# Miniprotein binders against a7ua95r516to809, part 5

Target 1, 294 residues: a7ua95r516to809
Amino acid sequence: ASLSLLSISDLVPDLQFIFFWMSNAIEILYFIQQKSPAYMQTIELMDDKAGSKESLLSATISANEEAMTILEEVIMYTFQQCVYYITKTLYVVLPGLLDCNPFGTEPSSEQCRRAAGVCVCAVCVMPEAVRRVVSVFQTTSDLLQQYQVHSEIQSQMFAYLFFFTNVSLFNQLIDKGPARGWFQRSRVLQIQASVKILLDWAKGAGHNHLAQKFFAKFCSTVTILASPPQQLSQMSWKALCAEHPSLKPVQLHRILTQYQLMAELGPLPIWQPSSEDEAYIYRTVDLLESFENH
Short names: E, the ipSAE of ESMFold2; O, the ipSAE of OpenDDE; V2, 0.75 times the mean of E and O plus 0.25 times the DockQ between their complexes.

## First folded at step 17 (miniprotein)

Design t17 (at its last look DockQ between E and O 0.04; V2 from the best seeds 0.00; counts 0 for: pae E 3.5 > 1.5, pTM E .326 < .8, other shape alone 15.433 > 2.5, unsure alone 57.353 < 70, SAP 81.665 > 70, placed apart)
Fold by OpenDDE base, look of step 17:
Structure t17 (fold): chain B 294 residues (1-294), chain A 103 residues (1-103)
Amino acid sequence: as target 1 above (294 residues)
Amino acid sequence: SEEIKELAEEIKELLKLIEELAEALKKGDPEELKELLKEIEELAKAIEELLRGIHKLSPTFLLELARKLAEALGDPETFGALLRLIAALIRLTVRLKTLRLEK
């Protein structure tokens, strides 16, 4: 099947299997970690019958360490597999978010209407492109809760998924945005509204801090591009750097240059990089975000 | 105690059945797999009942078994049941070892 047809719903059976084992492995690991000290202490308190105690203790320590190592490997493997499959589905649906018009009367997809009851949930009233992205995150959340995966692992998974989403959206906007017209004010406002819906969902799902942290670059880019020319032209390079610390100098410079072209503004001396940043604005290798930095 | 010996023999039998199941999985005989799974479940229940007293399973064996079962059955419930059994056996193994040290 072409990657373009991959839905999160098609992966649910496979993800269920992986989440089940991940959760059980975490539970077993946690059990070993919690019970091993008490067990070792019990061995230590036993009468030393001819050195048998030390041998038993050593054998027990070795067995627990082996078990924990194996369980940790299983947890890491299952986590990586989940992330791999989920990010594939995100890769397919994320481009639609940039092209989405949330203000348009696009007919709500027939699929949610076929269930006899018009679900008026926040997800069902979302634009289709936003709903597809949210559906990936919601399905992930539901599976994590269904299998009672440890909260730390849930947080790590959402951190990575938000990171991946931010990198994907940011890179697409910077690289393809000018050619696709995504830097036009009307299109930027659509993107801003779509991102707000996603952030509101993340807040409602209890992931507000992670969303704010990991979407910072994309949100900063959209905020700058959505700013009226009259307002943005009054902001100095230093002020913009201070307000948008998530953006590298080369990224901010690229955004401002493209904004200038789109708004038909002449060169603005106030946007000139500082002498300290002047060397960094030409580092084109730092322009796009890397997926490897996480 | 005779009970510890009996449990140790039942655990050995369970381990043997698990190995047989892993081999049956490699052969792809669904009938043999179903019978072995049933026997493992029955023995696991008996062991759980006995283990309300006693200890040891190798983690590497359990993980390899779990992996092979996952690959062969594609059934998350069966794998989960095996992991729960493994966890229970791990708990039991730890408990039996502790009880042997207390005697």
Scores: ipSAE 0.031, ipTM 0.398, lowest interface PAE 3.0, mean pLDDT 80
Fold by ESMFold2, look of step 17:
Structure t17 (fold): chain B 294 residues (1-294), chain A 103 residues (1-103)
Amino acid sequence: as target 1 above (294 residues)
Amino acid sequence: SEEIKELAEEIKELLKLIEELAEALKKGDPEELKELLKEIEELAKAIEELLRGIHKLSPTFLLELARKLAEALGDPETFGALLRLIAALIRLTVRLKTLRLEK
């Protein structure tokens, strides 16, 4: 309940327990799928004794299907529980990316201080706010590998974690950015540098495709905001929509409005939405993203 | 509170399945039944440890027990019942952990 209980390090023992049983449920499900046909074939080779063979086949099919159904429910439930607790810790640390300066902040973590006595590694030089986010991703990756979770499930988990990260960062930038000064160009460039560090981690961890796919909305936003004024002002609304398809009209309109203000390009609108899009640029219910994917 | 009642009923169901397996085994060879009853007692002990939140039981052990028991009896209904028991045991284990985390 306290903020200290939301640290990924504090959750590791609980996550170890949940990942352990998720991996075991997957292994048992795989075993049933691979061994059940051989057992059914053994029953079919038995001499039929007044219909006993058919009764045995029916009972075996029903029991296997029941067990598999329960295991599938367990796998889904444990996956959801892991995601829930991991994203709780991620939610706490993500806002720091929007406030940090990756060019001037030194890390002060215990791991970084201990490493200074033996050798310096690339991980030890990350800004602290970025390190906290990477720590959640890296700890999750280490746990999935420790318990030998199937690679497809590992990919699905990181797909959701990257989706969650994108939604959280985008919503905070759009919702709180004006009050926090996050739309100023110097701040946007700092945010862009911090996000590049996250993308580099994802690439090195073998998740580049997932990060490119699921960070698209936030990355598009930062790319627009970081663009030089002379380059961006020459692009039409239609061209920007085509270049940034992940952004809804209301989102793109809000981003461009903030860009125009911060670049001091005057009050007259530079980018005119198409007549089709004019109905959508004021739909404030569509401005922020949902954490629901479906 | 309703979730706790569901978990208690699931434990009761697991114990009933073990008793049904013991009854089915009484129809067999006395010496092989003695060996199989020892394996069933080990399973019952593992379930008791689960009820107390001790989870050292290997899924591989449970599957091997179910396979050996079904092979020895020639009874695929026993094999299916043991697989269902293993699946329910894992579900119970996860639910108990989740309830603890919520507190």
Scores: ipSAE 0.184, ipTM 0.542, lowest interface PAE 3.5, mean pLDDT 73
ESMFold2 (binder alone), look of step 17: mean pLDDT 57; pTM 0.413

## First folded at step 18 (miniprotein)

Design t18 (at its last look DockQ between E and O 0.50; V2 from the best seeds 0.00; counts 0 for: pae E 2.1 > 1.5, pTM E .455 < .8, other shape alone 3.155 > 2.5, unsure alone 60.17 < 70, SAP 88.239 > 70)
Fold by OpenDDE base, look of step 18:
Structure t18 (fold): chain B 294 residues (1-294), chain A 96 residues (1-96)
Amino acid sequence: as target 1 above (294 residues)
Amino acid sequence: SEELAEKIKELAEEIKELKKGDPELAKELLELVEELAKAIEELLRGIHKLSPTFLLALARALAEALGDPEVFGELLRLIAELIRLTVRLKTERLEK
């Protein structure tokens, strides 16, 4: 199937299977970890019939360790498969977020019209491009909850998905933004509004801290680009570095250079990098984020 | 499915040997293993909707029924292996 036709809804049956086994494997692993010490103590308290106790203890330890190892492999494998399928769907829908006009009267998608009841839920009032992204996250959340997946694994999954989303959006904005006009103030304000809707959803879903942490780089970029020229031109390089610590010097320098070109500003001495940062602003290898560093 | 059937048979034979010492416990264990085998077969055929916590409930019931820590350890190992085989068989079909 062409990647362009892959929706999260098409993957739900496969994801349901994976989440079912992931959840059960986690629960059984946790059960073994909690009960193993009690069983060991029970064996230790048994009457020391000549040599049988030590052999029984060793056999029980070995069997539990083997079971735990197998379950850990299953958990890791199922987790990786979930992330792989979900990130494929994100890859398809994320570009639409940067082109979205949340202030436009986009015609309400036909799907919400067919439900006879005007659902006034926060998702139904979202722009279509934002709704598609939120739908991936919401479906993931619903499945995790349905199968009662352990909270730590849920947090790890959302951490990775937010990381992936931030890297994807940041890299697209930095690489293609100038050519696509995404650095224009009107377009930046649209992007800022779209991202705010996504962050508000994450907050409502209980993932506020993770969203703030993992979207920091993209949000900092959008905040700088959304700033009025009169305000941003009064901020020194050092002040901008301090306010946006998630940005590397090369990234901040690139953003400011493109902002200057777009706003038709002359050279601003106040934006000149410090002598300490001057060597780093030319490290183009550090300009885009990597997916491997998570 | 053949490998799983063989392992269930081996476990059934081990349980039959245990039956010489405690026939009631061995009977209960055998019934639980047979139910587990049947549930996995039905899942593989797509016939049964299992509860999200089914395997944990089974493990707990087995732990309560089994006062023998050795039998319990072997049963947990078998359950883990059955899970691995089930996941592998289904995912190999999705990659095709």
Scores: ipSAE 0.385, ipTM 0.653, lowest interface PAE 1.0, mean pLDDT 82
Fold by ESMFold2, look of step 18:
Structure t18 (fold): chain B 294 residues (1-294), chain A 96 residues (1-96)
Amino acid sequence: as target 1 above (294 residues)
Amino acid sequence: SEELAEKIKELAEEIKELKKGDPELAKELLELVEELAKAIEELLRGIHKLSPTFLLALARALAEALGDPEVFGELLRLIAELIRLTVRLKTERLEK
């Protein structure tokens, strides 16, 4: 609601507070899980003169379980709060990736136009729109490291951030692409270069597997749209489905329709959906992705 | 919040019973419970946030409370509730 919460730098002090308490909750939960069994063994060895040892064990187990439940709730809640505020900043900066030109400044910017195999760009030389997104990811990574958050929680955080990024970019491309001219080949190549910079960041940060998994739908879309017409028109529907399993039939059909239009390959459909997919290629309710992780 | 105050009061009574075997531990734990109660009150008024130094003191008190299983369990639960309260109040301020 507040514009002041749209920048990651404005959120850093609040995120530091939340990550600090998440990390502490995790450490205390670990303490209970690891040291509590040894303590219970000590109680079991005590003299049980009045039978109070059995009642003491039961009360201690109940209190420990209540504490663990509270701490697990805290960890989940703090995780959700971090994700909520971080994705609010991502939502503001992500659309710029679809409009930016990574090739358009200074001769050193031309290095980002290299073939898909290798592109080396420093953060300080990349387009401002890409830098803003990378800054959100990098700030998040720095905070997680600063507070020594468990690597599993760090992976879960970036899995969601990459999932959110993929949904946001895919939905905007599909929904707004025709009106914004984003399906033009030159624009698609610019988008592809910008996404490559994000993928390179994720690889360098140790999250390559997560990025490959959660960016798959958007990356497949851009790969198809960037393909040369002679190459793509020779591929069957079945081959495209096999190469791009992350795309639903309605999504693949929409992408190919836009491609055929922009490449001026005529009005007659080139790609024949399989009989299994024919029922689904016009289901527009399935076209856009949900931000829910289900 | 009144539930937390009653639990702190109950824990203080349990710690007073600890004098049976370790009066110095009981004294240290009572002082930390009083600091915990004060921290909760200040946090509810929005004037103080918990520090790493205070958490370290609570962690040491928890380790020393291992000598009394009921005190250990209740102290641990109150620390968890303090953390939950701290996080909830911070996130409410962010929403405002």
Scores: ipSAE 0.382, ipTM 0.685, lowest interface PAE 2.1, mean pLDDT 77
ESMFold2 (binder alone), look of step 18: mean pLDDT 60; pTM 0.413

## First folded at step 19 (miniprotein)

Design t19 (at its last look DockQ between E and O 0.44; V2 from the best seeds 0.00; counts 0 for: pae E 1.6 > 1.5, pTM E .427 < .8, other shape alone 8.287 > 2.5, unsure alone 56.212 < 70, copied fold)
Fold by OpenDDE base, look of step 19:
Structure t19 (fold): chain B 294 residues (1-294), chain A 95 residues (1-95)
Amino acid sequence: as target 1 above (294 residues)
Amino acid sequence: SEELAEKIKELREEIKELKKGDPELAKELAELLKEILELIKPGSDEHKLSPTFLLELARALAEALGDPEVFGELLRLIAELIRATVREKTERLEK
């Protein structure tokens, strides 16, 4: 109940605070790492007045190491906190993406219309459910840029967020998809269009490689399910495995089995797993993705 | 806060003077930085600070102090203050 009320906008003040300190901690750590050697050299070049140099060097090294350790802890902690809060907001909005009809004339949310200028931004024309997901990512991107967070940390954050999103969407689609009718071709095409909007956003935001990498399982699943029966029925198990290497044998088998049921296809010998994969298709523990393996 | 803004202004002015090589001014600057950092509390106008504010301060102090001991102590203090500030804020968010 309480999670349904949590919007990314409600977290912005808290995220701003965390990103501010995270950014500063990263920059200070980087500064210490780069400048500490120069300072040590400066001490080494000082006149050795009565053993004071060695003591000063030791004290400087110790202080720098302590500061670096504290800063690393701060960076790790702030990163984890950001991810925790952002993923909570994603968890709330991601289910809506699977139910979204991007082809429907859903009225553009009144909020974008009230700003006197027709914001023709790509986000304002998005279906509401897609817009909510994109808004989480866009807000995160905007905050990271606003606080000039180091590019590597930005990449790590988006990698995790895309990973989380992929796992969440994939698991929901595999587990609930048959019961929700998400395996129906019309619904799959809606999901495919919605995901394309998200991927187009990620491309526009400069995260194309990360998005392609971390959404691979979900995209592969959607691509298979969106395939016409005439086309997919001509593809062998081996061909499908080769085309969709992100899917485990058990996952591919589950997708094909559900596709077969949905499309009312008879048994397709061409989809029979190879002898090598036959043992793996029954590993139901590997069916759903884990959030822990990132 | 107006107080923080004034202290930051004072610090910037002192940093300009510190480039002249006054070691006493370096100590005063370190204390002023400490006071500024103590004013940066959860709910303060941190949003008005530069995203790299502490880095700018640390760089200015490093350039100005030329004293590695004072620099190391300052960095340690900055790190501790950051940790304390972050923990205080996040503990409030978890309640």
Scores: ipSAE 0.455, ipTM 0.695, lowest interface PAE 0.9, mean pLDDT 83
Fold by ESMFold2, look of step 19:
Structure t19 (fold): chain B 294 residues (1-294), chain A 95 residues (1-95)
Amino acid sequence: as target 1 above (294 residues)
Amino acid sequence: SEELAEKIKELREEIKELKKGDPELAKELAELLKEILELIKPGSDEHKLSPTFLLELARALAEALGDPEVFGELLRLIAELIRATVREKTERLEK
């Protein structure tokens, strides 16, 4: 499929169908789980025929269990289908976040800062790349609300979408960052501003807890890279690990190595891993994250 | 819509005959519920039925017949019809 065919707007009719039946399946399952026991008590109070009461109860329980099994299958399958297609649209738009400039061009950003003193306007400008990602999240949120999908299912869906986003952005930054110049200070600040826009959307949409949890690795990376050299060089390896527990030793080591290069702090290593962590800082297999951990 | 109202009317007439335990009537009820599900597609009517419409229908049928087994069997049948509907749609989407 072409990239233009993976737009979230092209998927809306199919997602509407899937969310509609997922919501219906959830409501029927909820009824069977929560309200059916009272109905079973009514059957037990019936005294119509000898031996028929136990047979009626057994048959009704069996039918309810079969219905629940089928509905659980439907819910799981529809959830997986929604996530699959939505993440395909995210995959297409996420790389643009790392290349975008939320402050405009460098001369215009400099002129805005000098002309206005405090440049709040430059931070508020949303680049097209960020808008495309927000559009996927917002469209998903609108559909879930339109079809009144249970709030727990909505949370699980955004938990996965944020997990997917974090893994995709982190892997792109680590893998392609050296070649793309994404570790340069001006670029890191642009990325930080773009991520803040996503976090603000998630907070406004009621998903702040999920975003804080699932963006932690990428946010930690950007926070370290954006830190002033005087502040960061005074922090020990142990302190950095404690402040950024989402980063594996190999990941933290790679980030600090790139930081030292771009900040021109000389070739002598500033941050020495603990003896325990030294065994892990070269485990290349642990550098990139897997999408299968969700 | 008018098509849905006609199907519901037919279903009420079939309720009168469920006491027989007729296997052909059970088959006719399954086909009628399948048609009802197809009429409840999103965006197909100005007046969409409640997502719980089928639950209320199954409850009313069981109460009208005084036969608790009908309620459980209708719930199972509704679940099977939903699964079939979703599978047909998603199989076409993967093509």
Scores: ipSAE 0.446, ipTM 0.667, lowest interface PAE 1.6, mean pLDDT 75
ESMFold2 (binder alone), look of step 19: mean pLDDT 56; pTM 0.358

## First folded at step 20 (miniprotein)

Design t20 (at its last look DockQ between E and O 0.77; V2 from the best seeds 0.00; counts 0 for: pae E 2.2 > 1.5, pTM E .504 < .8, other shape alone 7.624 > 2.5, unsure alone 52.258 < 70, SAP 87.52 > 70)
Fold by ESMFold2, look of step 20:
Structure t20 (fold): chain B 294 residues (1-294), chain A 100 residues (1-100)
Amino acid sequence: as target 1 above (294 residues)
Amino acid sequence: SEELAEEIKELLEKIEELAEKAKKGDPELAKELLELVEELAKAIEELLRGIHKLSPAFLVRLLIALAEKLGDPEVFGELLRLIAALIRLTVRLKTERLEK
């Protein structure tokens, strides 16, 4: 059986094949769409005898519609296949983001601190765990551009990849965070810095809007956890909900509970949910996100 | 898998027959159609052997050239239907091999 973990570099030849045919299907589909009115006009201008014009029109419409239907199916199928294989590689590399230290190598971190103060030197050095995730995104972007895939399809693909990344990181943080110590503030700041490198990549690649939209839940979680206790303890449940609309009540409540435990604050009355939200903080079916996209 | 490869070959034969039909109407069109069929056949033969090196612009450019010269909408529609079906089977064959 397949016992190996999959890397993006192992997939490149297969992805090249799939993107090649996806791009061809897209180009042919749009070519047919541009030509369809012209061919209908050609048939309508023909002389009509014994019903020949009507029969030719019907046959031509059927052939064009069949081709377009097949090409739409191919585009959908190839898109699904690319997303499936690419997300398998993301699944393998994403957990490392939660464990890495973007400030980790003392010689590199020391050089960056001396030159620029406290900073993340993404240009000079990138943590291996972050590099692995960026490599998946960059390889995907390079392949889409190499094979001239339509920009709308490229946007849809990155929308799903960012969605998948957000779900994977959020679920692991919520599920494994207590046991792994990921809720400690120093750890959260390291995670925040690592995610900023991903966001910077997305901005530079022209996908800033998609990343802002689809990373919102994970970023909100990290922002709350990184907040100083003096600042966060002054914010009410209502204010926190308003500041972080991407978080469901059960999710926000769980995050605040972990914050209370880490900061040794105990339950705070101002973090008590409103009557409107009281039932929702116990909806454990809403705690973890689904990988299903609608 | 072998059944898909046989279906692919059948479609290539139909495309070749369509290209030969065009000889009667326009020898320059027939030349371009035969060149397209040969390039498609080459790409499919490489696929059947597990080798693939085609660029994305190649198929589209040849199709555009063919479409600009076709004077018969029914023949054009049938050609595009066959090419679409061929692409679908080629993709299915590749993904079936990946799942194995």
Scores: ipSAE 0.402, ipTM 0.742, lowest interface PAE 2.2, mean pLDDT 77
Fold by OpenDDE base, look of step 20:
Structure t20 (fold): chain B 294 residues (1-294), chain A 100 residues (1-100)
Amino acid sequence: as target 1 above (294 residues)
Amino acid sequence: SEELAEEIKELLEKIEELAEKAKKGDPELAKELLELVEELAKAIEELLRGIHKLSPAFLVRLLIALAEKLGDPEVFGELLRLIAALIRLTVRLKTERLEK
C-alpha cells in the first residue's frame, strides 16, 4: 500500500544523505590510492633509526588498507541503497509507460502551467506517464551532479537503472502484452513513441551509449512488433536473428508467434527456426529476463 | 541507536587523543586538527539529526588540508581509519532508520 504512493520527491532527503557520504567516501578512497605511494616513498627515504622505519611502514600500510576496506564497504552499501530506493520508485511508474498514449492531448505539467502559462519545454510536452519515468532519472542525475559523485559511479548507476528498466518493460510486454493488447499495432506505435522520448532524454543527458546498450532488447521487441506485416513476413528467421542479436531464440520465437496471432497471419515457413535454434526455442526459462544477470 | 552514538563518541575521543599526540610535535598543527575534528563532529551530528548543510566533498577537503599540514603518514593513516569508521557508522545509523 505505502509503496504505491512513493514518489521520487519523497526520497530526495534520504538520497541526499546517502549521496553525500557516497561521494565523500569515493573521493577519500581515491585520495588514499593516489597519495599512499608517495607516503610510502617518504617513509622509505627516512633515515633508518634502529628498525623504526619498517615498523612505521607496516603500520602505515595496515592503517591505509583498513581505511580503504571500510570506505569500499561504505561505497558499495550506499550504492546498493540508492539503487534499491530508486528502482522501487521506477517499479511504480514503469507500468504506466506501456499504457501511455503519447499522441493524446495531455495537459502540461502543473508546475509549468503556474509559472509561464503554456510551457513548451521538452519535459512539459511529455505525456504524464513518460514524464514520471523521466523525473526519476532526472532527479537521480541532478543529485549525482549536485554531490559531485565520481563519473564512473554515475555511469554504473545509470547502467543499472537502464538495465532494470529494460528488464521490467521487456518482461511486462512479453508476459502481459498479449492479454493487455500491447501487441496491437496502434498500441505498439504508442509504446515506440514513448520509448523514443525516454531515449531522447537519455541522449540529452549524455547517456546515449548506455541507453542504446541496455534498452536494446526492449527496443528490438518493439521494432519487430511495429514492423508492417508485409515487411516482416519477408524476413527469414536468420535475418531476424541477425538484425536483433539481443533477443534469444526463445524470445524471438515468442514475439513472432504473438505477432502471427495479432496480425491473423497463417504459419509462415520463412519464420521457422533453424535446426540449430530449434532446441533453444523451447527454453521457457530463458523467455523472461532476470534481474540478477547484471 | 545508543550503541552507535557511544561508538561515535569513542571514535571522537580517539581522534582527540591523536590530536594531543600531534601537539608534542607542532602545537599549532594540533590546534588546527582539533578545530577540524570538532567541525567534523558537529557536521556528523547535524546529519544524524536530518539537517543537511554540508557542501559536497567536505570531508575530502578537510582530509586534504590535514594531510598537507601534518606531513606525518602514521598520524594521517590513523586519522583516515577513524574517519572511515565514523562514515560507516553514520551511514548505518541513517539507513537503519529508513528501514523502520
Scores: ipSAE 0.315, ipTM 0.653, lowest interface PAE 1.2, mean pLDDT 83
ESMFold2 (binder alone), look of step 20: mean pLDDT 52; pTM 0.351

